# VHH binders against WD repeat-containing protein 86 (WDR86): the designs that were tried, part 31

Target 1, 376 residues: WD repeat-containing protein 86 (WDR86), of Homo sapiens (Human) (q86ti4)
Amino acid sequence: MGGGGSALRVCADHRGGINWLSLSPDGQRLLTGSEDGTARLWSTADGQCCALLQGHESYVTFCQLEDEAAFTCSADCTIRRWDVLTGQCLQVYRGHTSIVNRILVANNQLFSSSYDRTARVWSVDKGQMSREFRGHRNCVLTLAYSAPWDLPSTPCAEEAAAGGLLVTGSTDGTAKVWQVASGCCHQTLRGHTGAVLCLVLDTPGHTAFTGSTDATIRAWDILSGEQLRVFREHRGSVICLELVNRLVYSGSADRTVKCWLADTGECVRTFTAHRRNVSALKYHAGTLFTGSGDACARAFDAQSGELRRVFRGHTFIINCIQVHGQVLYTASHDGALRLWDVRGLRGAPRPPPPMRSLSRLFSNKVGCAAAPLQPA
Key: E = the ipSAE of ESMFold2; O = the ipSAE of OpenDDE; V2 = 0.75 times the mean of E and O plus 0.25 times the DockQ between their complexes.

## First folded at step 15 (VHH; framework vhh_surovatamig_d1)

Design m6 (from x1 with T50S; at its last look DockQ between E and O 0.26; V2 from the best seeds 0.00; counts 0 for: pae O 2.1 > 2)
Fold by ESMFold2, look of step 15:
Structure m6 (fold): chain B 376 residues (1-376), chain A 122 residues (1-122)
Amino acid sequence: as target 1 above (376 residues)
Amino acid sequence: EVQLVESGGGLVQPGGSLRLSCAASGFTFSDYWMSWVRQAPGKGLEWVASISQDGSETDYVDSVKGRFTISRDNAKKSLYLQMNSLRAEDTAVYYCAREPEYYFGWDNFDKRGQGTLVTVSS
C-alpha cells in the first residue's frame, strides 16, 4: 500500500498557473499570485478562499503577504497593496517601465526589482518612490535587504549604512550592493559568467551567496566586494538557494539539490530523484522539501539524504512551496494550490544553529521565499 | 521576439493518430529543451513531453508513454508530437513551449504558442 502523499486539499479556483505562494508571518493566511492576473487569499485553517484580488492587467509575478496587507507585483509594470480583510486595492505603485519580477517589504519600505534594469524603494504608506537604483546593464532579477542594525557600527561606516543595504542580482552577470539612503552603488560583485538568478544573505557575516546560470554559487563579502568562495559541482543553472545555519542548500536545472558547508565550499550531500529542474526548496525540522519541474514535490531526510516521500498530484511545474506546522503547501503552473499532511516525515533534530545564523529580516530569492521565523 | 506556432490538431476517433507540429522563430532553437503541454477543457495545464537540445533525451508523462513520441528537427526549427492510440482523455488544446531561461514562476510557461485543439470522440 503505497498511497504516497495524497493531498489534504486541492484549491483550484485560479484560472491560470500560480506563479508564487506567500505565507503570512502569523501563519493564518496564504496568498497566491497567478497568470490569470489575480491574487487570492486563503485561510490556512480550512483552506477556503477568503478574497479575490483583482486589478492587475497582466500576470501576477510575485507576492508577499503581511498580517494586515498583501503586496503583489506584475508584468503590467505595477505593484499593488491590498487590504487583507476587504480585498480592496489600497495603493498602486507606478514607475517601473517593464515586468516587476520581485518585491520585498521590510522596515516599512517596499523594494522592487524589474526588467527595466532598475530596482526601486517606495514608501509603503505614501505610494511614492523614494529611490531608484540604476546601474545594472540588464534585467534586475532578485534582491535582498540588510537592515542598518545588522551592519557594522564603526563611525565611518554609519553614513554608508544609514538606510541599510540592498543587494540585487542581474542578468548582466553581476550582483550590486546599494546604499538605500543615498541610492548609490556601494559594490559591484563581479565573477559570474551568467545571469544571477538567486541570492541569500548571511546577515551577521555580511556575506551574500549568489546562484547563477553559469552553474556556480559564489560567496561575497558585501562590504568589501571580495569574492570569498566558488561552489562548482552543479552541472546546470542554480535556481534556488536556502541558508540554514552554516549550510547552503541549492536547487538546480541539473535535477539535483546539493548541500554545502558555507564556510569552506565543500559539497557534503547531493539529493537526487528529480526528473527535471529543482525549482523550490525549503528546510524544515530536519526535512528538506523540494518542488520540481516534473510536477512532484519530495521530502528528504536532510542529514542522510534519503528520499522519504514523493508528493504526486500536480500536473505541471511546482513554482513555490511553503511549510507551516505539519502542512506542506505547493503552488503549481497547473493552477492548483495543494496542501499535504507531512506529519511524521520530520528528520532527526539537527544541532542548534548559532543564534544569529538566520536573520529576522525577510529575504528575497528565486524560488520559494523563506517565511520569517515566528515565535509561538 | 520568440514565436511558436502549433498545427495539426483536429477531430479523430479513439484509437486514431495525429501528428502535431510547431514552427519556431525568434530564438536559437537548438539551444533549448522543448516541451508539449496540454490543457483539457475545464482542467489545469498538464506537461506531456520534453526533448533535449539535440534530441538525445526525451521524457513523457506516464499516461502517454508508449503512445506519444516527441521529436525535433533543428534544421527546420520544428518540434513534433506523434500521437498514436488516442483516447478520449487526450482531448485538449496542445501547446508547444520553450524551456525557460531563468525559471521564475511566471517564466515557466511564458514562451509558448497559441495552441492547437485535439478532439478525440466516438
Scores: ipSAE 0.700, ipTM 0.885, lowest interface PAE 1.4, mean pLDDT 87
Fold by OpenDDE, look of step 15:
Structure m6 (fold): chain B 376 residues (1-376), chain A 122 residues (1-122)
Amino acid sequence: as target 1 above (376 residues)
Amino acid sequence: EVQLVESGGGLVQPGGSLRLSCAASGFTFSDYWMSWVRQAPGKGLEWVASISQDGSETDYVDSVKGRFTISRDNAKKSLYLQMNSLRAEDTAVYYCAREPEYYFGWDNFDKRGQGTLVTVSS
């Protein structure tokens, strides 16, 4: 009787679906962005709403919580920076001419992607756009940033490395690599036959993994632009990716999650149990957590692939999940944030495989029967 | 081109009933989950109900459970929402929406109609 564990807390203060959930670096706070045009800051300790971030004129598409500031982007074509203590809007970043889809904060720079076919970089403090990345032929959906120190010290890379590299994914079927300092497109990654929906970079940022509506994952050398690998086993759009060490986890519209060896492209495991698309995934401490259009979250043993727990309670798609400590956070289009206890999901340490007694390996004395040299 | 056209909205008294209809075209209707969403004045978009491709599965927001029924006719490429025991808080523009194969939060319900207004007032 797999005790569908009741949520520890249900936070239902939003008046619209929650589109994204961001956890603070210290894990003490959560930020949600909603269809109701607001964002909310939450304490992870008690699930209380600490602040209402009100100011956007349309729905919040994405958000990112940093230590000192919260960032939201919206269909109102703006990005906003908020004080995490007071909830006051500190800065509005204006310049995009369509929906802002994603944002990323790194090195005191704010990166954004938009349906206006551009990505942009902003000075966080000044609120000014420093660069526009123009070249995609359609909407820019996803982005990732590689810091300069993450780039290989190749002589040609040094000049290119000033400011780092921005990688963008678009509905035009391409990913692009941009030099942040110059604003120039360094590489166009061509190969997908569908929209690039998700993107992750390895550490130290040499390889990009892209997921697409063409049901493939592709690995790229971001400097050379070379396609390194194609992962082809999904039967639906690849919606989300996570890179954990040398493993790529992918969630798909085919209702599965797959685990891949990043180096070889081999699928080592398939996680099945969802009744609808996998919309979110998060690896944490040997457990793979997933969110789905079936309104359920699931916990899998990452090694065995075994379903450990189903988290039931949401009434619509789970758009985003986060894990910190022993708590799973799920955000849903039903307007609720739910907190779940994930204690006890750690499978009993499998007893170390019985030490195959090395003794049996030595006994096969392959008697080299010296074939008698027949005398000539 | 994907087209969704809602109808059936209007003025109704509290406790009354309405049936909304949606005509779909420009795509294989039977291949998609369909949803009703609504937007009340001054509020954000709210999910109301969803139905699977063959109608075997349905979901509802809690506030409408037991009062609203979503249904579909794949032969007619039509989606329906029977609304009973209507309340003032149900006042909204109701949209028929196709659920995409993939979801990105805000990308949910990217294919929806112009909507039909439901006003519940004494």
Scores: ipSAE 0.255, ipTM 0.691, lowest interface PAE 2.1, mean pLDDT 88
ESMFold2 (binder alone), look of step 15: mean pLDDT 83; pTM 0.839

## First folded at step 16 (VHH; framework vhh_surovatamig_d1)

Design n1 (from x1 with Y102W; at its last look DockQ between E and O 0.60; V2 from the best seeds 0.00; counts 0 for: pae E 4.1 > 2, grease 24.21 > 24.2)
Fold by OpenDDE, look of step 16:
Structure n1 (fold): chain B 376 residues (1-376), chain A 122 residues (1-122)
Amino acid sequence: as target 1 above (376 residues)
Amino acid sequence: EVQLVESGGGLVQPGGSLRLSCAASGFTFSDYWMSWVRQAPGKGLEWVATISQDGSETDYVDSVKGRFTISRDNAKKSLYLQMNSLRAEDTAVYYCAREPEWYFGWDNFDKRGQGTLVTVSS
């Protein structure tokens, strides 16, 4: 009976559901965005709220915490940059004409996706929009960025490389690859028969993995636009993806998580135990953590697939999870952030399988003793 | 336009019963999982119960198991919550909610009604 460990701390200061949770790069702070139109900064050391970020006129859809600043986006069609020490709003990015769905900060650039069918890139410091990516026929949901230095120095890559590549996923069933420097659509990735809900990049491999409402994951070469592989075993929408050490983890509306070999597309493991959709997943140190619509988080042994622990306490869907050190962070639409102790989940390192001494293969010299033909 | 309209709330004594109803319009009701959620005064949203498209699957929050029953009539595009053995802690605004096929967190709650108030008091 795996003792449903009590939460270390419950942070219930939000007055609405929490839509997203972002961990600082150093792991010392957390940022939450909420339906109540606010974001909150938290210390990971004690779970105290360090700052209340007030200013959005509608619910916060997504947030990202950096070392020097916090970023939030909202249904009020704006993005905001905040001082992480004072909680003051430093910049408002205006230009989108509908809900801003996701943001990404990289290389002193702010990328955003919106229901206005566009993605945009902004100068973080100036607050000005530098490029608009127009071409999707419906809402832009997810985005990922590949930096120029991660791209191969091929002639085709040089043109693409000046500002990196932005990859977007849309409800129009396509993903698009954009040249950030020019703003031009480099490739349109066509193949999904449903909305592209999630996206991860294998930067060294120049591969994008997309998850869709068509219950498939697809791998793409982002330079050529070629579909490399289709992963076809889920029975529901693919909601979240994570790439770890050439393994793709996928969470689905079919209440399962699957682990795939990125190179072959083979499903090597299925994690079952969820009563509802898998809304979030995070791999950490041999353990797979999941969040679900059943209001529970779970820890699985990533290698064996065995359920190790269930974290119970939330009263609504867990939207986002993060792990740092020995603490699991869960954010829920119940308005609470919960901290959980995950010590002891590390299965004893299985002793390396005994190196089967290759020595035994050589011994079977079956000496066919040729029986001497007795002379008739 | 998707519309969900809750009804049936009211004042009831502890141990009493209520039946909530939700009328759905503007979408193919039978294609969606449906849920009841509630919000007590000063608290966040709490999931209460869910039901599959054909009603073959149901699930409940632990605190209401054995007391509440979710059901649906697809022909009438209606969702129901039978609440028995009501307790003071069940006091809340109850919302009918359509569950999307996929979840982005913030998008899940745009398809709920205005709610109906249930007050359990002696």
Scores: ipSAE 0.100, ipTM 0.624, lowest interface PAE 3.3, mean pLDDT 87
Fold by ESMFold2, look of step 16:
Structure n1 (fold): chain B 376 residues (1-376), chain A 122 residues (1-122)
Amino acid sequence: as target 1 above (376 residues)
Amino acid sequence: EVQLVESGGGLVQPGGSLRLSCAASGFTFSDYWMSWVRQAPGKGLEWVATISQDGSETDYVDSVKGRFTISRDNAKKSLYLQMNSLRAEDTAVYYCAREPEWYFGWDNFDKRGQGTLVTVSS
């Protein structure tokens, strides 16, 4: 038997690889987006497919699930909003001229990034584009949003903070900070010598962390544009990031995960065991979960670095993982969603206390962005 | 445009051998790790073997270790899979795959050829 236990369920309805997995805020539903051009809604209670979301004319590249609506984006250059109860397509967001790579729903706004070198914001309810963010010289891969209430409210910064700030990362080697209300580029975060693949925000500190094909992570003040730190010990592309309190976890093409002190840049731990790229990363309750191109997910004790379990069963790269309660969810290019019981792994009494912020659960695979803080 | 063209598949008896080839174009072949991936009828994709840019590192799924050998010729922009001691469970469409450009799951599919069928049957 596979060395660490069998999946609770294997959900194999998709006819192509699964590119992304999103968990609803209430934890009751999952959304998968697939190369078969569809998305599917699943119940977390029993793993049954509840709806087939059909309408995209090419790969579903990314998805985000809210309690009442599902959002998908696609290589067909569109974004779609779907009713989670009926599975009906409620809105098509048209305007991008190339692959829509990422979306983010926050503050009743829909943000998107695209290979057409733009990011855009759309009215969720009305379906119309309200702003285009143009200035990147190549594909926009990733984005993150800082809401107006998370920014300083002084007279000299007040217009810069109105509507919030969007941060984008691009294959042009820069990240950019945009004023959402005006559409103007507030800062260009220059320093990477390769594509910016992943991006997370530390909203209380107004700090962005960017990971790149240049094998570095960089920390930036998003208000001033100042580069604060460079994290240099990886020997391959930094594919995914997770910020947990004052710790940064990074997954890399060098087959490792590293843990860093966010404030100093010191690498305090390296997690080894992977046979290929580390494609997905999630911290939960003292356990670090990883997904890899070697078709295995893994659980490590985050403090000691000890490998505690290997999740075998997938036959190809794990593109995305999520953890909710006592279940690990893995989504793979083999077309399967797998649910794994992780109850035995969660007995450790040392999770960091919450910092009064609640992130939606993400895989921090390339292009992931942490949601801006929302009122509890 | 990235293009990967697989060839060398066919019908073979158990215990037989085949050599698969993949011709690459539209990118700098020597800059990328390459893989073979297979799909048995009615099943999902399965990773088979991977080779580094210069060929110095290889890895294989356990079920093919000792029977399959991955190799590459960067001058000819070609990837190969030598398959010996073939078994019925090796029956699949075999795809040549490039390391993802940006590590997105959908990117792996776009950097994959149309495949070559290998059938192992008595």
Scores: ipSAE 0.326, ipTM 0.705, lowest interface PAE 4.1, mean pLDDT 85
ESMFold2 (binder alone), look of step 16: mean pLDDT 83; pTM 0.841

Design n2 (from x1 with N108D; at its last look DockQ between E and O 0.51; V2 from the best seeds 0.00; counts 0 for: pae E 4.3 > 2, grease 24.6 > 24.2)
Fold by OpenDDE, look of step 16:
Structure n2 (fold): chain B 376 residues (1-376), chain A 122 residues (1-122)
Amino acid sequence: as target 1 above (376 residues)
Amino acid sequence: EVQLVESGGGLVQPGGSLRLSCAASGFTFSDYWMSWVRQAPGKGLEWVATISQDGSETDYVDSVKGRFTISRDNAKKSLYLQMNSLRAEDTAVYYCAREPEYYFGWDDFDKRGQGTLVTVSS
């Protein structure tokens, strides 16, 4: 009966559900965005709220914490940059005409996706929109960015590479690859028969993995636009994806997580124990952590698939999870951030399977004794 | 427009029973999982119960197991919560909620009804 470990700390200062949790690059701070229209900065050391970020006129949909600044986006159609020390709003990015769903900060650029059917890129410092990516026929949900240096130096890639590539997923059933420098659509990835909900990039391999409401994961070459593989074993919407060491982990509405070989598309493991949809997943040091609509987080041994621990305490869906060091962070629509001790989940390193002594392969020289032909 | 209208709340004594109803409109009711959630005064949202599209699967928060029963009538586009053996801690505003197929649709969470107040008091 794996002792449902009590939370180390419960942070319940939000007055609405938490929609997203972002960990700082150094792991020292957390940023939460909430239905109450605020974001909060937290110290990971003691779980104290360091700053209240107040200014949005509607619920915060997503947030990203960087070393120097915090970023939030909202249903009020704006993005905001915040000082991480003072909590003051430094910049408001205006231009979207509907809910801003996700943001990504990379290379001093701010990327955003919106229900207004566009993605946009902004100068972080100037607060000005530098490009609008228009072409999706419905809401843009997810986005990922590949930096120029991650792209192959092929002549065709050089023109495409000057600003990197933005990949977007939409409720129109497509993903699009955009040249950031030109703003032009490079490729439209067609094949899904449902909304593209999640997206991850294998930057070295120039591969995008998309998850959809059609219960499939698809792998794409982002340069050629070619569909490489289709992963078809889920029985519900693919809600979240993570790429770790050539393995794709997928969480689904079918209450399972699956592990796939990125190169072959083979499902190597299925994690079962959830009572509702899997809303979040995070791989960390041989352990797979999951968040679910059943208000529980779980830790699995990633190799064996065994359930190691259930984290109970939330009263509503866990929307996002983060792991840093020996602490699991869970954020829920119940309005709480919870910290959990995850020490001891590392199974004893199984001794390397005994090197099967290669010696036994040589011995079976079955000497075919030629039976002497009796003379007739 | 998606509409959810809760009813059946009221004042009840400890140990009493209530039946909540939710009328759904503006969407294909039978295509969605449905849930009851509640919010006690000064507390956050708490999930209470959920039911599958055809009613073949149900789930409950531990605190209400054996006391509450969720059911649905797809022909009437209605969701129900039978609450028995009510306790003071069950005091809350109860909301009917459509379970989103995926949680990235922020607009689906906004489609909660106005709720119905259940007060359990001696």
Scores: ipSAE 0.196, ipTM 0.656, lowest interface PAE 2.7, mean pLDDT 88
Fold by ESMFold2, look of step 16:
Structure n2 (fold): chain B 376 residues (1-376), chain A 122 residues (1-122)
Amino acid sequence: as target 1 above (376 residues)
Amino acid sequence: EVQLVESGGGLVQPGGSLRLSCAASGFTFSDYWMSWVRQAPGKGLEWVATISQDGSETDYVDSVKGRFTISRDNAKKSLYLQMNSLRAEDTAVYYCAREPEYYFGWDDFDKRGQGTLVTVSS
């Protein structure tokens, strides 16, 4: 397979698998969360560990990095906020009664999802829960947020949508749309026959895309609850999704990635090369990067489907990837963060993003059960 | 709830053979792909072999192809690894792992018991 199988850098400081990787909005730092119960901050300039974030009493399951604060959640049922410069824990968010598996910081609010069958919103600075979103019959695996200014301003809809909408996906086979201001369930998105593992929003179109263990992706109008389309060609669980310029990319346990026209449901490309499930996806500058259970990352030309490079070196599943500048970052349950030079992998020029793109939602707000990626 | 108990490790000479076993309980064994992973002293986890639910599909890391055979007995809820032509670099603790239910990073291949030590030395 491809040349350049060695990483530019291997960051092996964690003493357990890395569960998530988050890039700061300014691109200067990375945050890793690990089953060793710690998180670590890294400089993108030189790959050095800048801080060790200690305090969790179990696996760090997910993390999100902002410019001045880091957020982690854990199987210890807590969420923590950390000062990026000092590494000091500034706040512990208590209240969940089981694993906190996803968090999202958006619109000066902290959202969380948990195996306790709830999602919650918290005051970032005060540390107290503002709302509890109760109604799912099983674990809440994933979430996404649509801000109030991205929603229609009709009088009835404006009152109901004040504070924005939270969308959650659950092992109960549903997604739910919640009014953040009231805590009430606005819609229940029924149709999947298996767990909802991943979720992305097209905010201008008010559309959610959900991926499931039932091997389908479904598109939904989040305002009306109407199922708009079903994408059926995968032959295994849909683990991750990415929406780019009216295209949906999906990674699956069937060992493929598929590209679909979001508006019609037509599958326009299948990417094959993986020997195990596809656990991570990232589209960047005409290149589709993937992470897989076969311990390899890969780069494909997104338009042609041609495999351009295989990134070998990890010894276990790559569960999260990120691209910034000309560097691919891969995080694995082997405990390593690897940095790869991806110069020369540029594909054909792509259409420009829409002016009111979903890119803000896809940067750090897309929920996914296994391995969502932040846009660059 | 989920339990995987590995056995069959031990000391063996280079070129020798061992058969590892894994007893599974707490889940419907036949519904999951199963894997063996190993950890050499001071190293991270390494995937070794994987087998489908009905045993019809297998895959191996290149360093063990032709020497190791993964198999399963769904009636006995057991996973096996036949290791032939053992080499010093095969020395590791071997773990039985189940395909994750939800594909979280912390859920993937993380359910394992204490493992079983295989030492290949003259």
Scores: ipSAE 0.286, ipTM 0.676, lowest interface PAE 4.3, mean pLDDT 85
ESMFold2 (binder alone), look of step 16: mean pLDDT 83; pTM 0.836

